# VH-VL binders against E3 SUMO-protein ligase pli1 (pli1), part 9

Target 1, 154 residues: E3 SUMO-protein ligase pli1 (pli1), of Schizosaccharomyces pombe (o94451r108to261)
Amino acid sequence: YSRPFAPVVHSRIRFRKSPFYDILEQFNAPFVVPACVGTRNTISFSFHVTPPALSKLLNDPKQYRVYLFSTPSETIGFGNCLMEFPTPQMELRINNQVAHANYRRLKGKPGTTNPADITDLVSKYAGPPGNNVVIYYMNSTKSYSVVVCFVKVY
Key: E = the ipSAE of ESMFold2; O = the ipSAE of ESMFold2 at other seeds; V2 = 0.75 times the mean of E and O plus 0.25 times the DockQ between their complexes.

## First folded at step 2 (VH-VL)

Design z11a (from z11 with heavy chain S31D; framework fv_tezepelumab; at its last look DockQ between E and O 0.04; V2 from the best seeds 0.00; counts 0 for: pae O 14.7 > 2, placed apart)
Fold by ESMFold2 at other seeds, look of step 2:
Structure z11a (fold): chain C 154 residues (1-154), chain A 121 residues (1-121), chain B 108 residues (1-108)
Amino acid sequence: as target 1 above (154 residues)
Amino acid sequence: QMQLVESGGGVVQPGRSLRLSCAASGFTFSDYAMHWVRQAPGKGLEWVAVISYDGSNKHYADSVKGRFTITRDNSKNTLNLQMNSLRAEDTAVYYCARDHLGIYYYYMDVWGQGTMVTVSS
Amino acid sequence: SYVLTQPPSVSVAPGQTARITCGGNNIGSKYVHWYQQKPGQAPVLVVYDDSDRPSWIPERFSGSNSGNTATLTISRGEAGDEADYYCQVWDSSSDHPVFGGGTKLTVL
């Protein structure tokens, strides 16, 4: 039998602390990437960079970045979420450009996957509905939730 | 203005070696898997080899395995094919092609114009 | 190794619809991609994922895939459509692309 759906669904995901970055702002409500076994699926959503984040990105682009995060939807609300992509068999595109990321986690080492740094693909002047995110994927055994965040990198 | 330009083709005798190069421009080369595809005169397309975006995964057609080596240099935006122990059946135009994915090979959306390799005694 | 079969040639009158087939065992469970190659030129992607087009390819090009047959359809055929057409799948068992033998389209 399945576990109960979380009784409270928050609009913000709390990820486990990293010594390499701080999450300062989440740009979108968590977007669900449904499970997809033995077939292919495509999902898309959009986000805007907020004016305060844009100001920091323009003034200090080495330390202020835009990262895309993913975590199993079932873990939200139970504690610090681990960074994990739905499947290594996926492609992420931002405004129709391929993001450079490693989607594969190390075996037996949860939380070893880095979020995708999409900063250089983000259009600061995107028209409606904003910056477009497309995920092509197959063989994801769980549903995942995806957010784009403003971060400070150390 | 995405472009792939192959070079290094020529006429060689059986048993000799050639090294093909492919120069990429107009896109972020290190985001994409890359293929070599060949076409013998008057024949169809035959896949030869693929290399992942970071060079960590390589695959070869059975007909070339052990004789050909695919490599890439992301700092120079170049793809290479080292062809050893060439045979008459390796005679073809060799195309460099970009996969639309970086780590999962699917279809090829950008192609070079090809370089001719002729293996003849 | 997985095999794709195509007719060697197809001929249509200008303004008519051309249909180019790609046969394979259970090909409907695979994504099929199509390339156009004009004489002396490199291949160009015209259809991917069975039925999708790159944004630069005209709507006259369409595709379908069901059962053991995938089909490339070119409506209102033009002289500029004369080319060789290749279908391609990814074969997961051998972990590499496989091409069909090619079909020469003549618009006469």
Scores: ipSAE 0.006, ipTM 0.499, lowest interface PAE 14.7, mean pLDDT 84
Fold by ESMFold2, look of step 2:
Structure z11a (fold): chain C 154 residues (1-154), chain A 121 residues (1-121), chain B 108 residues (1-108)
Amino acid sequence: as target 1 above (154 residues)
Amino acid sequence: QMQLVESGGGVVQPGRSLRLSCAASGFTFSDYAMHWVRQAPGKGLEWVAVISYDGSNKHYADSVKGRFTITRDNSKNTLNLQMNSLRAEDTAVYYCARDHLGIYYYYMDVWGQGTMVTVSS
Amino acid sequence: SYVLTQPPSVSVAPGQTARITCGGNNIGSKYVHWYQQKPGQAPVLVVYDDSDRPSWIPERFSGSNSGNTATLTISRGEAGDEADYYCQVWDSSSDHPVFGGGTKLTVL
């Protein structure tokens, strides 16, 4: 059943397929990281891991992971989005712990950066308050959209 | 077998309208952004318009902005180009093309054979 | 708008290597794609993302991109390679694809 007279919705981001993982579920509506040139910015959002996903994470943590993805907001809706962080000058914190990821593109080419594996920083218990994401960054010339996804790794 | 087939070309007077269609088969049409690219006789390729996979975002070359409208119907696997207020410089073969890998850096991996539009007095 | 500059023509003897250039300001920071078009036919993608080939394109087609110049290289040139060749990038400032003017390759 579709909604009568509903506009086309871009609440989910479609990323290019990877041989290394499948995206099973998106936990949050795309969160916008605004452009920020010549200054620093700190922004935050939250997400909840669904009970079915949490069960799989606890029972098979080698194969089921939580990845944080980012893509330029302007590219959403034009087909398959590429993984790209806003700037190499950023820090990602999950539940007040620093996530370790490579924020830099290989040779400046889009799609050469891996999503951040934040599984070990995500709460292992359902219920409030969920998981807090803080992004500290500077010198992003574009707006980016960020989603946290449940993935199966191969 | 991936295929794109354009139709709707013809000879028209300046100021008239035409509607081009492109029928897609052999792939999941709703997964891909789609382009129109034109080529005037004896000239190079000129990009015309692009539409996102769900139809929500569209971009046009400055030379056609305000006169041309790109649309798609994913339930019928069709891409359309409504061409209003046609000018002599719009005379070209019009190709529909499928966008492929690299959303941020668009390229076209499947092309139709084109349909000829001639705008002349 | 971003401008791509190609030589109007390139000639190569059969069996020799042809090089077709595509010039642009800081083109090395962009992905460059190449299309082959034979007379009366639609364009065909031969190289994408600077140096990758579709699986049906022979290995003698290759590409490179650095600085202000991208190059399509066709080794062991054949008569069947005679065509127009176009380079293409996506230009973020205008938010659309841009084509070079095209290069006619002649195999003499």
Scores: ipSAE 0.007, ipTM 0.546, lowest interface PAE 11.2, mean pLDDT 85
ESMFold2 (binder alone), look of step 2: mean pLDDT 94; pTM 0.951

## First folded at step 4 (VH-VL; framework fv_spartalizumab)

Design b03 (from s08 with heavy chain Y32H)
Fold by ESMFold2-Fast, scan of step 4:
Structure b03 (fold): chain C 154 residues (1-154), chain A 121 residues (1-121), chain B 113 residues (1-113)
Amino acid sequence: as target 1 above (154 residues)
Amino acid sequence: EVQLVQSGAEVKKPGESLRISCKGSGYTFTSHYMHWVRQATGQGLEWMGNINPSGGSTNFDEKFKNRVTITADKSTSTAYMELSSLRSEDTAVYYCARELYYDSSGTFDYWGQGTTVTVSS
Amino acid sequence: EIVLTQSPATLSLSPGERATLSCKSSQSVLYSYNNKNYLTWYQQKPGQAPRLLIYWASTRESGVPSRFSGSGSGTDFTFTISSLEAEDAATYYCQQYYSYPYTFGQGTKVEIK
């Protein structure tokens, strides 16, 4: 079968522009973090860093980073998506190591939360097995979609 | 508009060193890797190496690693390629080329006009 | 290093004819996890620098006419010009960006009779 010359980019999330970084590449299709009211839940998925991104990470890690983004699932089709984590009551692990990030929303400014910088936890190997992502959480009133992206920081 | 403008033609003797410049304009110079590619008369294209102008990190083809130096000056948006211990086999047109930014690919969307280098005794 | 072999060396065709160029890689340039082929096609006219036409094996660069297309996967790639125009007389190169060092094929020269 053949594909259109310009493929439909339905799996990519378009986040609100940041003055601190540019999103260059998304490594995974959005992974749903289901709503979880009154209970605890765990989700996991894997991603692989592409060979060109790996080369840039190895050669200039101060300028190129791997960030984990989250946004409410209901908004992912429309662009200008807000960076919001499912709940401040969460723990993110990459390859079984805890990622230390601020999962709280900025007061009075929804969607201005920073993505999680997971660069130092990511395997510098582009082959199998991939990088394992685990999110432990509780008390999320709605579903969120999570993607891992290659970014350039300023 | 995006432009890459290279320095003029060079005539060298074997054993000498070569320095070519490539000035970028019309874009953010530090946002793109700059590559150097050469082409001997009547021959194909040969990748030499690259530089990230923001951090100064470089990569080279091993056949050039002991002779080639690539640098970049952010203040003038100019990349430089120096090749030492020149041989007649280094006679070629030398191009600088900008790498695409958005998809992290190694594709070259803009090229300099080329610098003709002749190495003869 | 990854070696790219292009064929034929030269194609001599008339305007309106279809040109089919081959590029074969010594190892796969397909990354299985994103299903992308790290293969690019360039056009070089006499006395000019190369021009990017196709990247990701089949994605046409902005401003490139629709008569140019790329196909293939892994180790076997094809570049096609569906209906040759006089301005298409040039040498066409494939390039891989799967791993350093980046490498080019030796080129296929397209001549208009």
Scores: ipSAE 0.206, ipTM 0.715, lowest interface PAE 4.8, mean pLDDT 87

Design c05 (from s08 with heavy chain S54D)
Fold by ESMFold2-Fast, scan of step 4:
Structure c05 (fold): chain C 154 residues (1-154), chain A 121 residues (1-121), chain B 113 residues (1-113)
Amino acid sequence: as target 1 above (154 residues)
Amino acid sequence: EVQLVQSGAEVKKPGESLRISCKGSGYTFTSYYMHWVRQATGQGLEWMGNINPDGGSTNFDEKFKNRVTITADKSTSTAYMELSSLRSEDTAVYYCARELYYDSSGTFDYWGQGTTVTVSS
Amino acid sequence: EIVLTQSPATLSLSPGERATLSCKSSQSVLYSYNNKNYLTWYQQKPGQAPRLLIYWASTRESGVPSRFSGSGSGTDFTFTISSLEAEDAATYYCQQYYSYPYTFGQGTKVEIK
């Protein structure tokens, strides 16, 4: 087989620390959700859960979760990124299933939004196909970067 | 400073049971898997099993199934390995080792000092 | 289970020489979607616990001297000590963490003449 030797290193986004979870692994390079004013847009990408993460998800699904994070693209070079979705008017689908999450800020304040818990929608089997992410959204004044992460919850 | 400290050497007779402890310090005990690895005199390393100290879930090599029990006590940051129905072939040095986060690796970055176990009649 | 086979069993060399150790896996430990090999190398000196040297087949652990390196992918892996020092006399083990049960090779003993 023709597989490259060099390991893949994804640029990691450093989010503001949460008392409710620790980010253990980021499965994809930040995916840009472009600004779109006055119209609707759709983006899609795929990610793959690593074999060790799959084993932990299967053995302890209440303690290990897969979360989808979002933050303004302009801030990803800094070490304290806020969890913020592009717009409250969005729909997230994982493997063609709707993810039920709150995309709205608590009382309009930035940084009060939780990442989307997509654990129950993720394939629990190793191998193809990976996991497909589709985001439908409208009226985003700036671009956002999205990553899928393996987390431990407390 | 991260440290894993194991209980002292044991001398057992065939058919008895063994219980070894491994106390973690200098880190959040529940954030890392704890593994048990043994090494017979002059032989290589052999993985026995692991535990998630937070949830208590365990995995074992089939060779030890039904003889090995791994537990953890969060309040004392201590993992335990019990091995029953001891045989002379169980004479070995037993190590505990913690497993790193996935971003860095799934590797054993810190090991206990080892517990020497002799099983003889 | 994944079986790791190490060779040679023993390697006897003089200080300053290059040591080359092999580890072969019965199945691939490369995950194609992240291109990472789930393979580690440990050093064990007599009477001591093993010490992590290399992870992800080729990434050196913090504090490990640059003379130690790892290479290879899939099923064939190499561990190299570029210029052997007296303190490097030890047994070296490869280990896979691709799937349970985790497994180790039988080890290669490096002796200094």
Scores: ipSAE 0.458, ipTM 0.763, lowest interface PAE 2.2, mean pLDDT 87

Design e04 (from s08 with light chain Y33H)
Fold by ESMFold2-Fast, scan of step 4:
Structure e04 (fold): chain C 154 residues (1-154), chain A 121 residues (1-121), chain B 113 residues (1-113)
Amino acid sequence: as target 1 above (154 residues)
Amino acid sequence: EVQLVQSGAEVKKPGESLRISCKGSGYTFTSYYMHWVRQATGQGLEWMGNINPSGGSTNFDEKFKNRVTITADKSTSTAYMELSSLRSEDTAVYYCARELYYDSSGTFDYWGQGTTVTVSS
Amino acid sequence: EIVLTQSPATLSLSPGERATLSCKSSQSVLYSHNNKNYLTWYQQKPGQAPRLLIYWASTRESGVPSRFSGSGSGTDFTFTISSLEAEDAATYYCQQYYSYPYTFGQGTKVEIK
C-alpha cells in the first residue's frame, strides 16, 4: 500500500480500570483481528496459562478468572483502552467450546461491554497444546487487538 | 508505604499451640496473598503455607497441613498462623511475607520483622 | 516437590572481588510459553528478614544496586556480585515459585575478609 498502518510496538494493553476486577497478567501478545467488511472471517491463536495462575485458578476459582479482552487496535498506544469487541455478530470458541458472552454495547455506548469470561473453558492442566482460541466474525469496519488475561474479581 | 508488623516473641512447652499475627498496612490487604515462612536457628528458610485474605483459601506444605491453620481478618488487615502440637523442632523465627502477583512475578516483596518462638520443656 | 541446591555453602572474599553463587533446581522452573524462569534471589543479614534482590532469574528489584545480577535458565542459575562491598556480607537464598509448595535453597553465606 501507499500508506502502511501505524506500527504497533506495545506488548501489553492497558485497559481502563474496572471496580469489578484487576488485571494481574496478560497471557499473550496482542493478536490482531483484521477489519472484515462484507464477508465472514476467522482468526485463531493459542495461549498458555502460567503455572502460578493455574495454581490460583484451581485453589480460588471464585476469585480468579480468565477473561478475553478486545479493544480497537488504533488505541493500544494509549492507556485507558476501552473494552470493545469487533462486532456483536461474532462467535468465540475456546478449545472447541462456545463461550457465552455479551458482545454488544449497552444502548450502543462505547466502553460498556464486559470482557468474555472463559475460565470454565480453559484447560486446568499444564502442558501442550495449551488453549486454542477461535473467533468467527463478520462486518468489522476496523481492526481489533485481543488478549487473554488472568484477573482477580471482586 | 507498605508495612507488615508481627506479634512478639513466644516461649511455649511441647504439646501447646502457637498463634502469631501479622498486620498489614499501606496497601489493600485483600489484594495480596500472605505467606508464612520459618527459619530454625542456623538453618535455611522453609515455606509453610499461604492464604488469600479475600476468600480465605489456603495452601500448605504437606508436612504442616495437619498442624497449621492460617486465617485472615479483613476488618483489621491481620493474618494469623496457628501451629498446634508444638515440638522442640518448631523452635524458629516465623516470618509473614506478602506475595506480589503481577505478570506472574509471584515474589515476596515485603516481609514482617519475624517472631522468635522457643519450644522447650 | 522442587528441590533447590545452592553452592558453595560459604564464600569468603575481599572487598572489590567478584562473588559467584550457584543454585540448581531438581526440575525446570522455566515456563517455555512465556520464556520466564520462576526463580528469585533474596539477601538475609543476621537478625533481619530476607530482602528481595532478583526475580524472574535476572530482573533486579527496584532500588537494588547494579552490582547484583542473576543469570541462567531452566535448572542452572547463577547469582553474581560484581564488586563486593562490606555491606554485602549476608546469606543469599534462591527460591522457586513455579509450583506449590514454594521452596528455598539452603543458602550461601558470603563473608567479607
Scores: ipSAE 0.112, ipTM 0.694, lowest interface PAE 5.5, mean pLDDT 86

Design e08 (from s08 with light chain N34D; at its last look DockQ between E and O 0.79; V2 from the best seeds 0.00; counts 0 for: pae E 5.5 > 2)
Fold by ESMFold2, look of step 5:
Structure e08 (fold): chain C 154 residues (1-154), chain A 121 residues (1-121), chain B 113 residues (1-113)
Amino acid sequence: as target 1 above (154 residues)
Amino acid sequence: EVQLVQSGAEVKKPGESLRISCKGSGYTFTSYYMHWVRQATGQGLEWMGNINPSGGSTNFDEKFKNRVTITADKSTSTAYMELSSLRSEDTAVYYCARELYYDSSGTFDYWGQGTTVTVSS
Amino acid sequence: EIVLTQSPATLSLSPGERATLSCKSSQSVLYSYDNKNYLTWYQQKPGQAPRLLIYWASTRESGVPSRFSGSGSGTDFTFTISSLEAEDAATYYCQQYYSYPYTFGQGTKVEIK
């Protein structure tokens, strides 16, 4: 058997606080989107909405939402992470439906990117096998970590 | 200090209506679901329903759905539970309970002191 | 509706003894995808409201003494007081929060001999 060194894995990502929402729960362990230069890549993973969160989503969909967050993997564990998508050259699909988000970065204005609100693509998939996330992307110069979170919007 | 203070004990006759208040203090009232749970003397706990005080949405146990009304007044930080067409079986202590906000939502971290209601002819 | 059945109905023990309480669920309350059991334990002393002790079947609420613990998964759950103290005389309830309506077990009364 082989016993490689197992680095510390951060199970949660702490994002900078927002006046517009509270992050109540993280549905998945951070999923790594590897750097990819001069070629295309596709990643996929699944997340599951917890039973209490699903009840609140169905009861109060104006206030309770599901957001997809992304941040450079290298920043995790070194303070409050900023929201940033891997590349503007990407497509996000949730349960095989295209998500509508602004992936554009503003030069010199880090932390101005909004997380993707994917609620309407999730609430129609209440049970197993869970919710699939697929990211098609090109030209990401860094590795990113992606989490899907349950949020309350103000 | 988080506190839930309920209205006082009541004695009722069958067929009357019951209205209990629950005033929340020491926290942001509209951020937490409020639940109503009752307990007949010497018996177990029975969930009746809940409310999101921010938007007013409610859920009820089916057995109470046609008799129970749950409301909230954001300006006074007070939740109300009304139970109509009272029966002797409705004799119980009635509690309000606050749902946890993070991760463990669906469990109750603070409870009111209870309101004793006696329904007798 | 998920039915929770507790046993025994009453448990009479001496101080320092181990108390073991059972809660059985009519349906699984394990969400296999996060591996969490949506089950809570409360303590209720006479004339008082319930007090939250354990959530997710085994996670102790802050300020709860370490002698209280929970275990089990799926449909079979156990609550344990490792060394019973006089102040632990109370009725203990399990509650599921997997789905509405939320439901409670009928309670186990723990008495000190």
Scores: ipSAE 0.238, ipTM 0.739, lowest interface PAE 5.5, mean pLDDT 87
Fold by ESMFold2-Fast, scan of step 4:
Structure e08 (fold): chain C 154 residues (1-154), chain A 121 residues (1-121), chain B 113 residues (1-113)
Amino acid sequence: as target 1 above (154 residues)
Amino acid sequence: EVQLVQSGAEVKKPGESLRISCKGSGYTFTSYYMHWVRQATGQGLEWMGNINPSGGSTNFDEKFKNRVTITADKSTSTAYMELSSLRSEDTAVYYCARELYYDSSGTFDYWGQGTTVTVSS
Amino acid sequence: EIVLTQSPATLSLSPGERATLSCKSSQSVLYSYDNKNYLTWYQQKPGQAPRLLIYWASTRESGVPSRFSGSGSGTDFTFTISSLEAEDAATYYCQQYYSYPYTFGQGTKVEIK
């Protein structure tokens, strides 16, 4: 019998539509950031930019970006997921470099938090070594799911 | 419904220039790359290049880089392909095609009807 | 640039017969991390623009009849029509979208007797 040739399928999180960007591709299966109270925790995972996405990033870098999204894990089965980070005290590193983003949620204004723009920290190669994501955090009262997406900005 | 409508057939002499239009309707024009593909009589399909209408960035096959110009007008949702210094071997049907990019599908899901171009003396 | 070579140039078959078309790539269009082959198949009937049939080498486009299928990986790809119908008379092209410039094979013409 022969090897299976089916493409890898990632569970897709459906975020609330933004007038500022369209999500074109999700590079990884949702990665769980577990609830963690009073103790520091670290999670890490890797993703790879697909060859077609890399071609667009290299030839049109002002219109295409790589964003990191987060949403409460309890909601990922529903459409219109809100962009919300686990805790404002987190640190995100891509390929061992700090990603600067606003992790603060505005009370009473859901959907005003922007995803983290990590484009300038991403490897310019589709293959190995890939891109390493590390999140350091403390004081998350619930679990979150994190995905890295290829987006077109307007 | 999504439609791509191209300008009409053209007859040209060697050394002249060609300009073909492709008008998109029924979708957000700036959200999709527009590609140009040609087909000489009795021959296969040949990719010429593309444009991102929102940013204006273009990519070309090297064999056309010195003669081809692709532009887009957002206000009229129309892409243009200009080919200069025409030769008899440029006689072909020219197509525009929209690229659907979703999870790296990168497919040409809608095509224009084609523009027949004849280059002869 | 990635060169796609199709064979045979022409297939002449009767209704109900199976058509098997080949497309070979000069380099791999398989991305190992997502296990996707960035190869597409199009149908072009006389006087018409091409029609998308299959993407990711084996995924059938919505509305495309189940008799059309694609298989293969890396550099060797096959397009199959399990039971030919008169309306399937057309030229079939493979295309890669792994990298620029995008390239097409030279086409296989399927004729119905």
Scores: ipSAE 0.556, ipTM 0.820, lowest interface PAE 1.9, mean pLDDT 89
Fold by ESMFold2 at other seeds, look of step 5:
Structure e08 (fold): chain C 154 residues (1-154), chain A 121 residues (1-121), chain B 113 residues (1-113)
Amino acid sequence: as target 1 above (154 residues)
Amino acid sequence: EVQLVQSGAEVKKPGESLRISCKGSGYTFTSYYMHWVRQATGQGLEWMGNINPSGGSTNFDEKFKNRVTITADKSTSTAYMELSSLRSEDTAVYYCARELYYDSSGTFDYWGQGTTVTVSS
Amino acid sequence: EIVLTQSPATLSLSPGERATLSCKSSQSVLYSYDNKNYLTWYQQKPGQAPRLLIYWASTRESGVPSRFSGSGSGTDFTFTISSLEAEDAATYYCQQYYSYPYTFGQGTKVEIK
C-alpha cells in the first residue's frame, strides 16, 4: 500500500501570509524553472488574467496588482512557502518588457524577498495574445516553481 | 458571523428618491466589493451596480447609471444606494450582496435581508 | 449584455425525486484560457434573500449539501437536486459573472407536492 508511482502534483502554492497584500487568485499552474549551474537557461510560459480580475485591475489599479512569485519546488507541498527567486543572476520579461524587481536573497533572512510587481506589463485585454513570461537565468542550484497571482495590496 | 443588515421598508411616490443603507459586520468591510440587486414582486433578480469600498470605484448597469448613486462609509462599515426619479416600476425588494473574496469570482456569498420599496401614487 | 434563460418556469415534484433545471446563456460564459464557466446558482426561499449554492458552474460553496450539483459548459447549464427534500422548495436562479452587467436568469420555482 503506497502512494501512486507518479509524483504528487500540486496545482496551488500557499505562500506565507503577508501584512502588505492578500493573494486572491493564481493564474497558472506552478511552472518549473529547473536548476542550472555553470550554464545559462531560458524558460517561458503564458498566463491569462481572468475576466473578473481584469475588471478589478482596470477599475482599481492601485489596490489590485499582478505579482509573480517563486519558491523552491521542493517546498510547494507545504504551507507557508517563502518567496525566493531562482538566482539574482536573472532577467524577467513580461510581454517582451523587462520587469524591475529585486531578485537578491538576504543571507540568513529567508522570506525577505518581495514578489515581482508586473502589473504595468500585463495585457489589459482578456483575449489573445495573453501574457508571455520569459526568464533568462544562470546559476540556480535548485528547481523553482513560479506562479503569477492576482493580489490585493494595502 | 458575517451579516449584512439593511434599512427598513419604504413607501415612496413617483419622482421621489430612495436611499437604502446596508451595514456589514463580522468581516473587514473595505476588503469586499458590495453589490446592489433588486427584485420586483414575483419576478427575477436584476443587478444594479457595485462599489469597491477601499477604492471608492463603482460600476453600474446602464439602465440605472444616471439615477443610481452608490457610496460607502468606511467608519460605519455601511454601504448606501440612492435611486432618484422613482417610477412605479422601481417597486421591488432591494438587496445588498457581498462579493466572494477569493478567485475574483463575481459571485455573492452573503446577502442582506432585503428592503421592500413600494412606489405608488 | 448576456441573457440567461431558465427552464422550466415551475417544477412540482415529490420528496426523493430528482429535480433538473436548465439555464441557457445567450453567449458563452466559458473563459477558454482557464476552462472555467463563470456561472453561479442561487437558492431563494419565499421571504428570504438568495443563497449561494454553486459557482464556476459546478463548484459547491462550503456547507452546501452534495445533493446539489451543477454541470454544463459554454451556453448550456444544468442544476440538479439528486434527491429532493422538503426544505429544497425554493426558486433557483442562475447568474453569470463573465462580464458587466452581471445578469440573472428569471428563475425556476421548485415545489414539493
Scores: ipSAE 0.390, ipTM 0.783, lowest interface PAE 3.8, mean pLDDT 88
ESMFold2 (binder alone), look of step 5: mean pLDDT 92; pTM 0.941

